# VHH binders against Testicular acid phosphatase (ACP4), part 38

Target 1, 367 residues: Testicular acid phosphatase (ACP4), of Homo sapiens (Human) (q9bzg2)
Amino acid sequence: LPEGPLVFVALVFRHGDRAPLASYPMDPHKEVASTLWPRGLGQLTTEGVRQQLELGRFLRSRYEAFLSPEYRREEVYIRSTDFDRTLESAQANLAGLFPEAAPGSPEARWRPIPVHTVPVAEDKLLRFPMRSCPRYHELLREATEAAEYQEALEGWTGFLSRLENFTGLSLVGEPLRRAWKVLDTLMCQQAHGLPLPAWASPDVLRTLAQISALDIGAHVGPPRAAEKAQLTGGILLNAILANFSRVQRLGLPLKMVMYSAHDSTLLALQGALGLYDGHTPPYAACLGFEFRKHLGNPAKDGGNVTVSLFYRNDSAHLPLPLSLPGCPAPCPLGRFYQLTAPARPPAHGVSCHGPYEAAIPPAPVVP
Key: E = the ipSAE of ESMFold2; O = the ipSAE of OpenDDE; V2 = 0.75 times the mean of E and O plus 0.25 times the DockQ between their complexes.

## First folded at step 22 (VHH; framework vhh_8h63_2)

Design r3 (from p2 with H109Y; at its last look DockQ between E and O 0.71; V2 from the best seeds 0.00; counts 0 for: grease 24.4 > 24.2)
Fold by OpenDDE, look of step 22:
Structure r3 (fold): chain B 367 residues (1-367), chain A 120 residues (1-120)
Amino acid sequence: as target 1 above (367 residues)
Amino acid sequence: ELQLVESGGGLVQAGGSLTVSCAASGSTFSYYEMGWSRQAPGKERELVAEIYSGGSTWYADTVKGRFTISRDNAKNTLYLQMNSLKPEDTAMYYCAAGYEGDYFDEFDYWGQGTQVTVSG
């Protein structure tokens, strides 16, 4: 059946390139970090700004016929996590999407676009997992204590021991996120043309990537992936669907919701969708939900709306079309709801304190 | 690596007040999100309070309105002011730190703890 017109879009993207989150004791660049990263560790770089501007321009091109050429507050809503790098990323992105939002000449033509945010402590939509959710950590513990995880970990004991000697960190017996942070530091440095230590060979980087993949898998994959999703990416997924539903039900002019967030946000969402591919989302990666009206029998087709997913993870290539497992694109909305239901919080809410405590009601439907 | 050392624990009567502190060393304090957890005998460790790099705070329902988490970046010190203490607050209190950043929200570093005992 021919697809109908685009009626709503939700976008989730990772911030642009940033400085390393951390250093390590034996880091050869540690003493010049302030020079290398003038805005500080973890902060958006000039390259990050460029990446997001480019993403914005891509989005402008993709939705040229869908969005007004100028920003309209009734058509587009942007939310960011409350971090400098994500807020700045949102601004840069919007400068690409709406050129009026970029500094120009004359200066009087500049029209900044509002980016909404909530305090980090209150952000239950875009930050995962929350340390305040013990149930998630219980589920994570189950994954990390599983035989498969432990066997893999044991296989890397020697590697981690050597890495301890190279970095000056304690890694053996510690959470694998510590190893991930080493990788992050090295990758950031390499991306910015800094020489890596001799020990940071391609093989070492590959191994670190594998370790990181195992750790990420524990967060978003089996066991009990759906239940973990209900406490993380499923919340965001539910919000996206609810926003669409609300817009349609009320006939609102809202066309696009944009979320400026983190790799973990995308990973959580991928987990909820069953689309985690074993790779960390690169900077400025963008996952999109496109809702289109479809001509058909609503009773048979799950309604007159379909959902298409795309993932832009490389600016040099076209976005990847994605399909929800069990629902080829374009996916009827009704079927989409059914297939994702296990990963989304139920109507009565979920409990962060386990099955024996009162459920936390679902978050209100807000962008 | 970051080192965390708690202090200020002790015996206090119900209804009393106590401030525990956590001294950080070995890394840039301001880069970390900080938290306090506690563990009572025979119970699981529970998160009590968090403070993020931007200054926003979170509290467990059991301590809301009574406890205040704060930080002094110039002194590399985290604080937990505890008022209106109850016997149920008796626990080993642990300081925790995690990098502000991407990936998943976790604490990476823990102190050895300071004992707080509230007598009824």
Scores: ipSAE 0.759, ipTM 0.892, lowest interface PAE 0.7, mean pLDDT 92
Fold by ESMFold2, look of step 22:
Structure r3 (fold): chain B 367 residues (1-367), chain A 120 residues (1-120)
Amino acid sequence: as target 1 above (367 residues)
Amino acid sequence: ELQLVESGGGLVQAGGSLTVSCAASGSTFSYYEMGWSRQAPGKERELVAEIYSGGSTWYADTVKGRFTISRDNAKNTLYLQMNSLKPEDTAMYYCAAGYEGDYFDEFDYWGQGTQVTVSG
């Protein structure tokens, strides 16, 4: 099955390294946080900028034969959530992807590249909608009330009680996202050369990771993973497919759509694809969709497009090729539509019972 | 640890107006998405308005055009201005705060509520 030329790419990536999102009460670094994190909590760090520049350079190399080295507004569309760290990540990525457009380029060839966004209240595409969708809450509650989830919580009661004593944070009987916040703070501090507290042993960190994996699985995985996805990651997946469909139907010059977003955005998309691997996407992780035409078969050329997936979750290694469950790689586009259909919202939408209705969102504006 | 205290509830005639407020203490207020939820007797809790740290707002259809959410980060205070009140707006109103950003967005902190009663 000879692989033909690339015709369209969609990329979804997590922002780079950031400062911790919060402190816990007994955090020994809490009172000097403004010195340790000069841009503020949750803000992109210098390392985060470096990671995104590196991702952009990887994308430049990967797509050197497909994408013009010059930015052309008709060929590339970039959208970010409305957060400083994701907007800055998109800009740093683009400096690597289009180095001639980067600031400080010789010969006065710097060209600012627009990064599009929408107000957070209007972002139904890249934000994981939880608080404003009662149907999603119902599905999540079914997962968290299941015996397996409750038995794991019971098994961690002693651990969580000890962690309360070390952190001063209420954890027993509280949402598991509080335990995730402790892990996030510790990991951010360790990544920036701060010593961990003596109680934060490797075993404590592993247990916190296990707790986070259970909670993530409840959000994006079984039970009823497809129904959850119709309200979350399936919306973005549908938009990616719709953008390609529009490009094909109208013969548009658009070659690449890039989404700068969050770990939950990637997790929800992985859930919709049936590809969640039990881990949180690291900083600057990138999930790519590559659409290619087959060559040399005239009977199939009119609809012979394949979709290949890759996941770059470690800059020290080549990206992981991913296979959609039930489809060979490369996956024929028609099969890809069929296999993902249960996770994508139907054409008439899915009701949330509330202010958000899960309809197919409008495609991004394509200049 | 963030703490939220609502105030300003009371009795008002249908068609009237009322402002409820929420004082926040503890963690930095400006880092949170904030919202108002309400619960009428025998009904499920309903999110009625939300304001993000960047200032954009969201409203439930049941209150859109009548309610206005706002925040004053310097005073660590959240407000809900309720106009053209109806008897069906009668509920306990809860202030809530959720973490913006990475991981799944859910409200982590809730106030004890303030009662709003609309007569007529």
Scores: ipSAE 0.556, ipTM 0.816, lowest interface PAE 1.4, mean pLDDT 86
ESMFold2 (binder alone), look of step 22: mean pLDDT 82; pTM 0.827

Design r4 (from q5 with D27E; at its last look DockQ between E and O 0.63; V2 from the best seeds 0.63)
Fold by ESMFold2, look of step 22:
Structure r4 (fold): chain B 367 residues (1-367), chain A 120 residues (1-120)
Amino acid sequence: as target 1 above (367 residues)
Amino acid sequence: ELQLVESGGGLVQAGGSLTVSCAASGEEFSYYEMGWSRQAPGKERELVAEIYRGDSTYYADTVKGRFTISRDNAKNTLYLQMNSLKPEDTAMYYCAAGYEGDYFDEWDHWGQGTQVTVSG
């Protein structure tokens, strides 16, 4: 059936390369961290800026026929989590997407582009209620107590014991999550040309990645993956769909919504879509939702709109086209709603237990 | 490894004040998000306050305006100043530390807790 023009795009991307979030006790680079990472731990690096500029240039090229070459406030809305690295990533991305609005342009032509945010602890859209949601913790505990998870832990007992000895980091209580922190530190250091300890061989790194994949699976996958998603990635997915619905219902000129966020934001969204592939999204990874008209039977399968997905996880290659399980791209919007419904919260929202927090509101309204 | 030890809990009269402290050791804590959570009898643990590396803060609505979170990075100590205490503030208060932003943002380190009891 004929594919019509783009009418709306939603983009969710991870910030660029950053300094390590933390160190481990026996890290040989621990004592010189302020010299190695002058902006501080967890802060966006120059490489992170370059990656986001490159992502913005990719988006410019991809949407050249759809999006005005100059920034127009009515066409594009950008929201970030309230972290320096995601705010700076959004700005660097926008400099690539709208190069004439970039910093360093002649002042007569430069126009700043707003990046919107909310306080970290109030961000239930891009930062899920991990710290304040008892129901989510019950679901996670069920996953970590399951036989599959425990059998994998038992299979890694020798490896985890050696990891404790090499790092000086106790893994008691939270072995897989703490192992991820070790992997994150090693990968950040390697990406910046620092020698890894001899014990951090390619085989060790591969095992750490496998451990991370199991732990990520517990967070966003079975058991009860759909219920977990209702509390996490389904909230953002629902907001994306609601934003499009509002744009169409009101005839708004808005063409693109961009979300600058984190690996967990993308992982939770992938979990809600049933598209988690066992890998952590790399820096500047971008998941895109493309809404198009089509000329087929518009009253069937949700009218005249289809949804296509892409995942850009490697700047050296074209983005991967993705399809929902059970709906080859381009997926009719009605079918997309149907297939994602179990993972999305009800229209009134969901409540996490918390004596003083309101229920999670309906999808945010963007101007 | 980061170790967290709370102190300063006790019994106070409603309307009174109390400061609880959390001593951190084993590594530099200035690179962590830090927070206080509490658990009252028969209830789930709930977030009370957070402080980020830039010293911006967040407070639960139930304590906003009455509690102040702060930290002294030179002493590796986190504080919670609790004023105008109410009986519903009675709980075990836990210090926690978490890595900033990436992966699933849960608390990575917990203290053992210090009891705060507010009487009528």
Scores: ipSAE 0.535, ipTM 0.765, lowest interface PAE 1.3, mean pLDDT 85
Fold by OpenDDE, look of step 22:
Structure r4 (fold): chain B 367 residues (1-367), chain A 120 residues (1-120)
Amino acid sequence: as target 1 above (367 residues)
Amino acid sequence: ELQLVESGGGLVQAGGSLTVSCAASGEEFSYYEMGWSRQAPGKERELVAEIYRGDSTYYADTVKGRFTISRDNAKNTLYLQMNSLKPEDTAMYYCAAGYEGDYFDEWDHWGQGTQVTVSG
């Protein structure tokens, strides 16, 4: 089908650069952390703000012909997780997307844009209730107990043991997220020009990245990736599709939905889409869904709408076009629904508990 | 590393109340999301309650309306007020902490637990 007009966009992006989430006992920078990270651990940095502003500007350019030059509440809806770094990231992003939302002169022209959020405990869309979902943990356990995972883990026992000595942490026999956190700390420090310990060699960092990839794979990949997605990224995917459907059905003026979220949000969504590439989403990474109408037989392939995906993971390069496995871009919407159905919660919801407990209802559509 | 030490457990009659506490040390308490889990004999460990930033809370359905999780950052202490206790609440209660936000929601630190026994 010939390309038709863009009619709806959904964006999911990771927050900008942040301070480390944690330190470790033998961290050479531990004593000066308050100076290095004046807003505290895990908080957005000035670089993070810059990154998100730049992303916003990119989005402005990309959608110049699609969005109004000024913010319209009926056209654009923004939701964020209820974290300082994601809320601030949303604000910075919007300052790039809509210059009126940026501080500056004249002050009288400043128009802040609302960012919506829900309490963390109630956020079933962008922060998945993994701790409160026993079924998810069962699935995760299945992955981590699998021979492939265990074999890989066994191969790193010596490495982790050495790392224990360097960091002062207990890592052997512990969840791999602990190793990930070490990597996070080191990467944050390095990104901000801090010297790394001698033991934190490129090889060590590479190994940590591999370990992290294994762990992430257990969360979003096989086995039973689709079922895991139903409890995580599939929820968000379903919400995106539902929002589009609602907008179309009701003839609403809504053009764009934006989600300010985390690496795990993107990873979960990638998992649901079968697009996890083995890499952690960088700061300000953005996954986009673009819905276009095409002229043609509405009965063919689910109608006259197609979905195109893009992933911007490097500001120095053009976004990567993505294709859903089994559906070349642009993907007919009907086909998109069919292929993603296993990863999305069913209409009746998915239960995190036993069969007798209430299922988690589908995420609500944005107002 | 963050250290967690539970206290306040004991024997209580059905219908009674008990407050368990978790004292944190070693790192900045305010950086952590906190939770209580419990494990009864022969059963798997189950999440009881969580408290997030901004005092957002989660409760398991089995304890909703009866239990209250709270935290005092100034005291580096997590609390679980348990009211209307039932024999089914008998378990080892564990305090847990996790870093907020990025990556996947998991617990990073656990206490040794405090035993709560509710007599019928």
Scores: ipSAE 0.725, ipTM 0.882, lowest interface PAE 0.8, mean pLDDT 92
ESMFold2 (binder alone), look of step 22: mean pLDDT 80; pTM 0.811

Design r5 (from q5 with D102E; at its last fold request DockQ between E and O 0.77; V2 from the best seeds 0.69)
Fold by ESMFold2, look of step 22:
Structure r5 (fold): chain B 367 residues (1-367), chain A 120 residues (1-120)
Amino acid sequence: as target 1 above (367 residues)
Amino acid sequence: ELQLVESGGGLVQAGGSLTVSCAASGDEFSYYEMGWSRQAPGKERELVAEIYRGDSTYYADTVKGRFTISRDNAKNTLYLQMNSLKPEDTAMYYCAAGYEGEYFDEWDHWGQGTQVTVSG
């Protein structure tokens, strides 16, 4: 009630719960993986479907007064990365958001909702371009060679050596992504009721989380956080802002854009916003951008639009309101543009990204 | 732990063809994204091709239409068929594997490389 009406929403969410990815060598559950995970490693689980349906229902309730109860292609655009789990997550989410379009509706009323995607290697919007960007590799190396990072690695040498003995995975002198893999496997197994190995004590899990936080910080944070963001999360942030700018300038009926993606997509976006909180986004975590009319004097604060952020990282609690560093909440759109400009790519683009790619879908045909 | 060993490199005339292979051991090969990178002397390592778990593919513009990446999960082997070879393709060719679509997409395992030399 204290804020004016919504005019546009962008949502970025992680897929739901999944089976583990390829495990570490000495995993006691490795040899029975086909029995434990019948859809296959990395695939969305029944719990993952439930989480996404729950997220969709939350979104339905949150946007009841803003979105039509029926899906309308001119109002909503959904894009996913080209993975089974993110495509299925988008579909499960949409079943909650538009229950009349869900499977099991009467045949005369049932209408599938399109989820758009692009080939994995071409997805510069939602995928972190690590493997094809020499400039990003250079920036990452600068971060991992920095004294702070190397001193932390040296402090963990004993821990990593012990973890090698328990896991059979080479860790000392290797990228910290390997330690993240151990944590990911343990957390996924625990979430599905599997006992942790005796060596995976609470202290081991906390240390693995600290290692992951350092490594994530190197990927999306200082040094040169803004330049890293221009190559990563700033691209998506720029597209979100450009989508709203186009909607407003052309008077388009588009109200919501939804992005079904990965933990790294959310982390890169958080990095671009200066909002990385030291944690990995949980399954079905959702970062939302809400554009509202400002009820005060709109001419002074870059027009009459504000941007509010929320982060839903725990379905048992209300979403966390987030504040862009250096901006009041809600943040005037003009100030939001100014503060995020260093993290967004310049108009002519940045080195090592591919050719120009439209960040907003073509305007839908108005019925 | 996944181990990668390249083979099949050699000397070939410009315009010729060559297949390099990458044998994987120590883990289930089919759960990885795989790729080929190359490095010429004094140059940075560069991505050549990728194949994803669902067998869709990506190629660098410099090799698109000339190179074909493929995999045989039953044999735990990745292939790169290189046709219409040019002197610019001369490099060490490295096989790599990465976890599918979670965390930051980096290569987690590398082979030792196989040399491809294109004369003329």
Scores: ipSAE 0.634, ipTM 0.842, lowest interface PAE 1.2, mean pLDDT 87
Fold by OpenDDE, fold request of step 25:
Structure r5 (fold): chain B 367 residues (1-367), chain A 120 residues (1-120)
Amino acid sequence: as target 1 above (367 residues)
Amino acid sequence: ELQLVESGGGLVQAGGSLTVSCAASGDEFSYYEMGWSRQAPGKERELVAEIYRGDSTYYADTVKGRFTISRDNAKNTLYLQMNSLKPEDTAMYYCAAGYEGEYFDEWDHWGQGTQVTVSG
């Protein structure tokens, strides 16, 4: 069937560039952190703002024929996690997407665009219940106790021991995300032109990235990747699909839903889609769902809708077209539902506890 | 490196109250999400409560309405006020810290725990 018009878009993006989350004991920049990162650790930087503004402008260009030139609350809905860096990222993005919100706009025409959020503790859509879900812990334990994981971990014992000496941290026998913390600090510093210690060689950084990839794999990959997804990325996926369905069913004017979130949000979603590629989503990375109608028999409700995925992870290049495993783009919506069903929570929800405990209800649909 | 030290545990009668504390040192306390978990004998460790930088809080259903988590960033201290204690609350209580809303939401640092025993 010939491709029809774009009818709905869902976007999930990581916040822009930020300061390190923390330092380490032997960090040569530790004592001047307040000067280097004036807004504080973990906060969005000027570069982060720029990146998101650019992403917004990209989105404006991509959807010029689809979106109204001015923001309409009935057409576009933005939700962010309740963090300064994600909220600011959303604002910067919208400033690129809508000229009326752009920096330098005449005061008479300037209009702020609302960004919706919920308290962190209540956000079960963009923040997943990893700490509070016993079943998720069990799944993670299974992954980390697996022979492949343990073998890899054992292989890095020497590396981690050396890293302990360089950083002053305890890393051996500790969760690998602690090593990730070191990588985060070094990468942030490097990105901002700060000299790295001599020990932080390209090889060390590469190894740290590999360690991180292993850890991420445990979270979003085998074993039981689909079940993990039902408790994490599948929730968001389900919400996206539910929003589309609701919009179509009710004939709502909503055209776009935007989620400002974190790398882990994208990773979990990639896991749910079977699209994790072993790389951490860079700042301002954007995963998009584009729903299109195809010219055909209008009598079959939803039968002529396809879903196309794209991933923009490099502003210097065109977005990467993605395909759901088993369904080349454009993927018929029905097929998309079928293939992603194992990774999505059922309508009644998924229990974090044994079979006798109440299931976690599905994420709410965008009002 | 962030260090966590719990205190305040002890023996308390059912219906009684107890406050446990967690002193943090070695890193910037305010940049961490903090939580309390507990582990009873023969059971898995379970999350009791979380508190975030914006003072948003989460409570397990088993303690909701009875326990209150709070933090004092100036003192680098996390608290758990436990009221209406039950024998089922008997456990080792652990203080935990995780990176603020980044990466996967897990705990990165743990204390050694403080024992809370509630007699029936």
Scores: ipSAE 0.761, ipTM 0.893, lowest interface PAE 0.7, mean pLDDT 93
ESMFold2 (binder alone), look of step 22: mean pLDDT 80; pTM 0.813
OpenDDE, look of step 22: ipSAE 0.728; ipTM 0.883
ESMFold2, look of step 23: ipSAE 0.591; ipTM 0.833
ESMFold2 (binder alone), look of step 23: mean pLDDT 79; pTM 0.809
OpenDDE, look of step 23: ipSAE 0.751; ipTM 0.892
ESMFold2, fold request of step 25: ipSAE 0.525, 0.559, 0.516; ipTM 0.806, 0.815, 0.784
ESMFold2 (binder alone), fold request of step 25: mean pLDDT 80, 80, 81; pTM 0.813, 0.812, 0.813
OpenDDE, fold request of step 25: ipSAE 0.716, 0.750; ipTM 0.877, 0.889

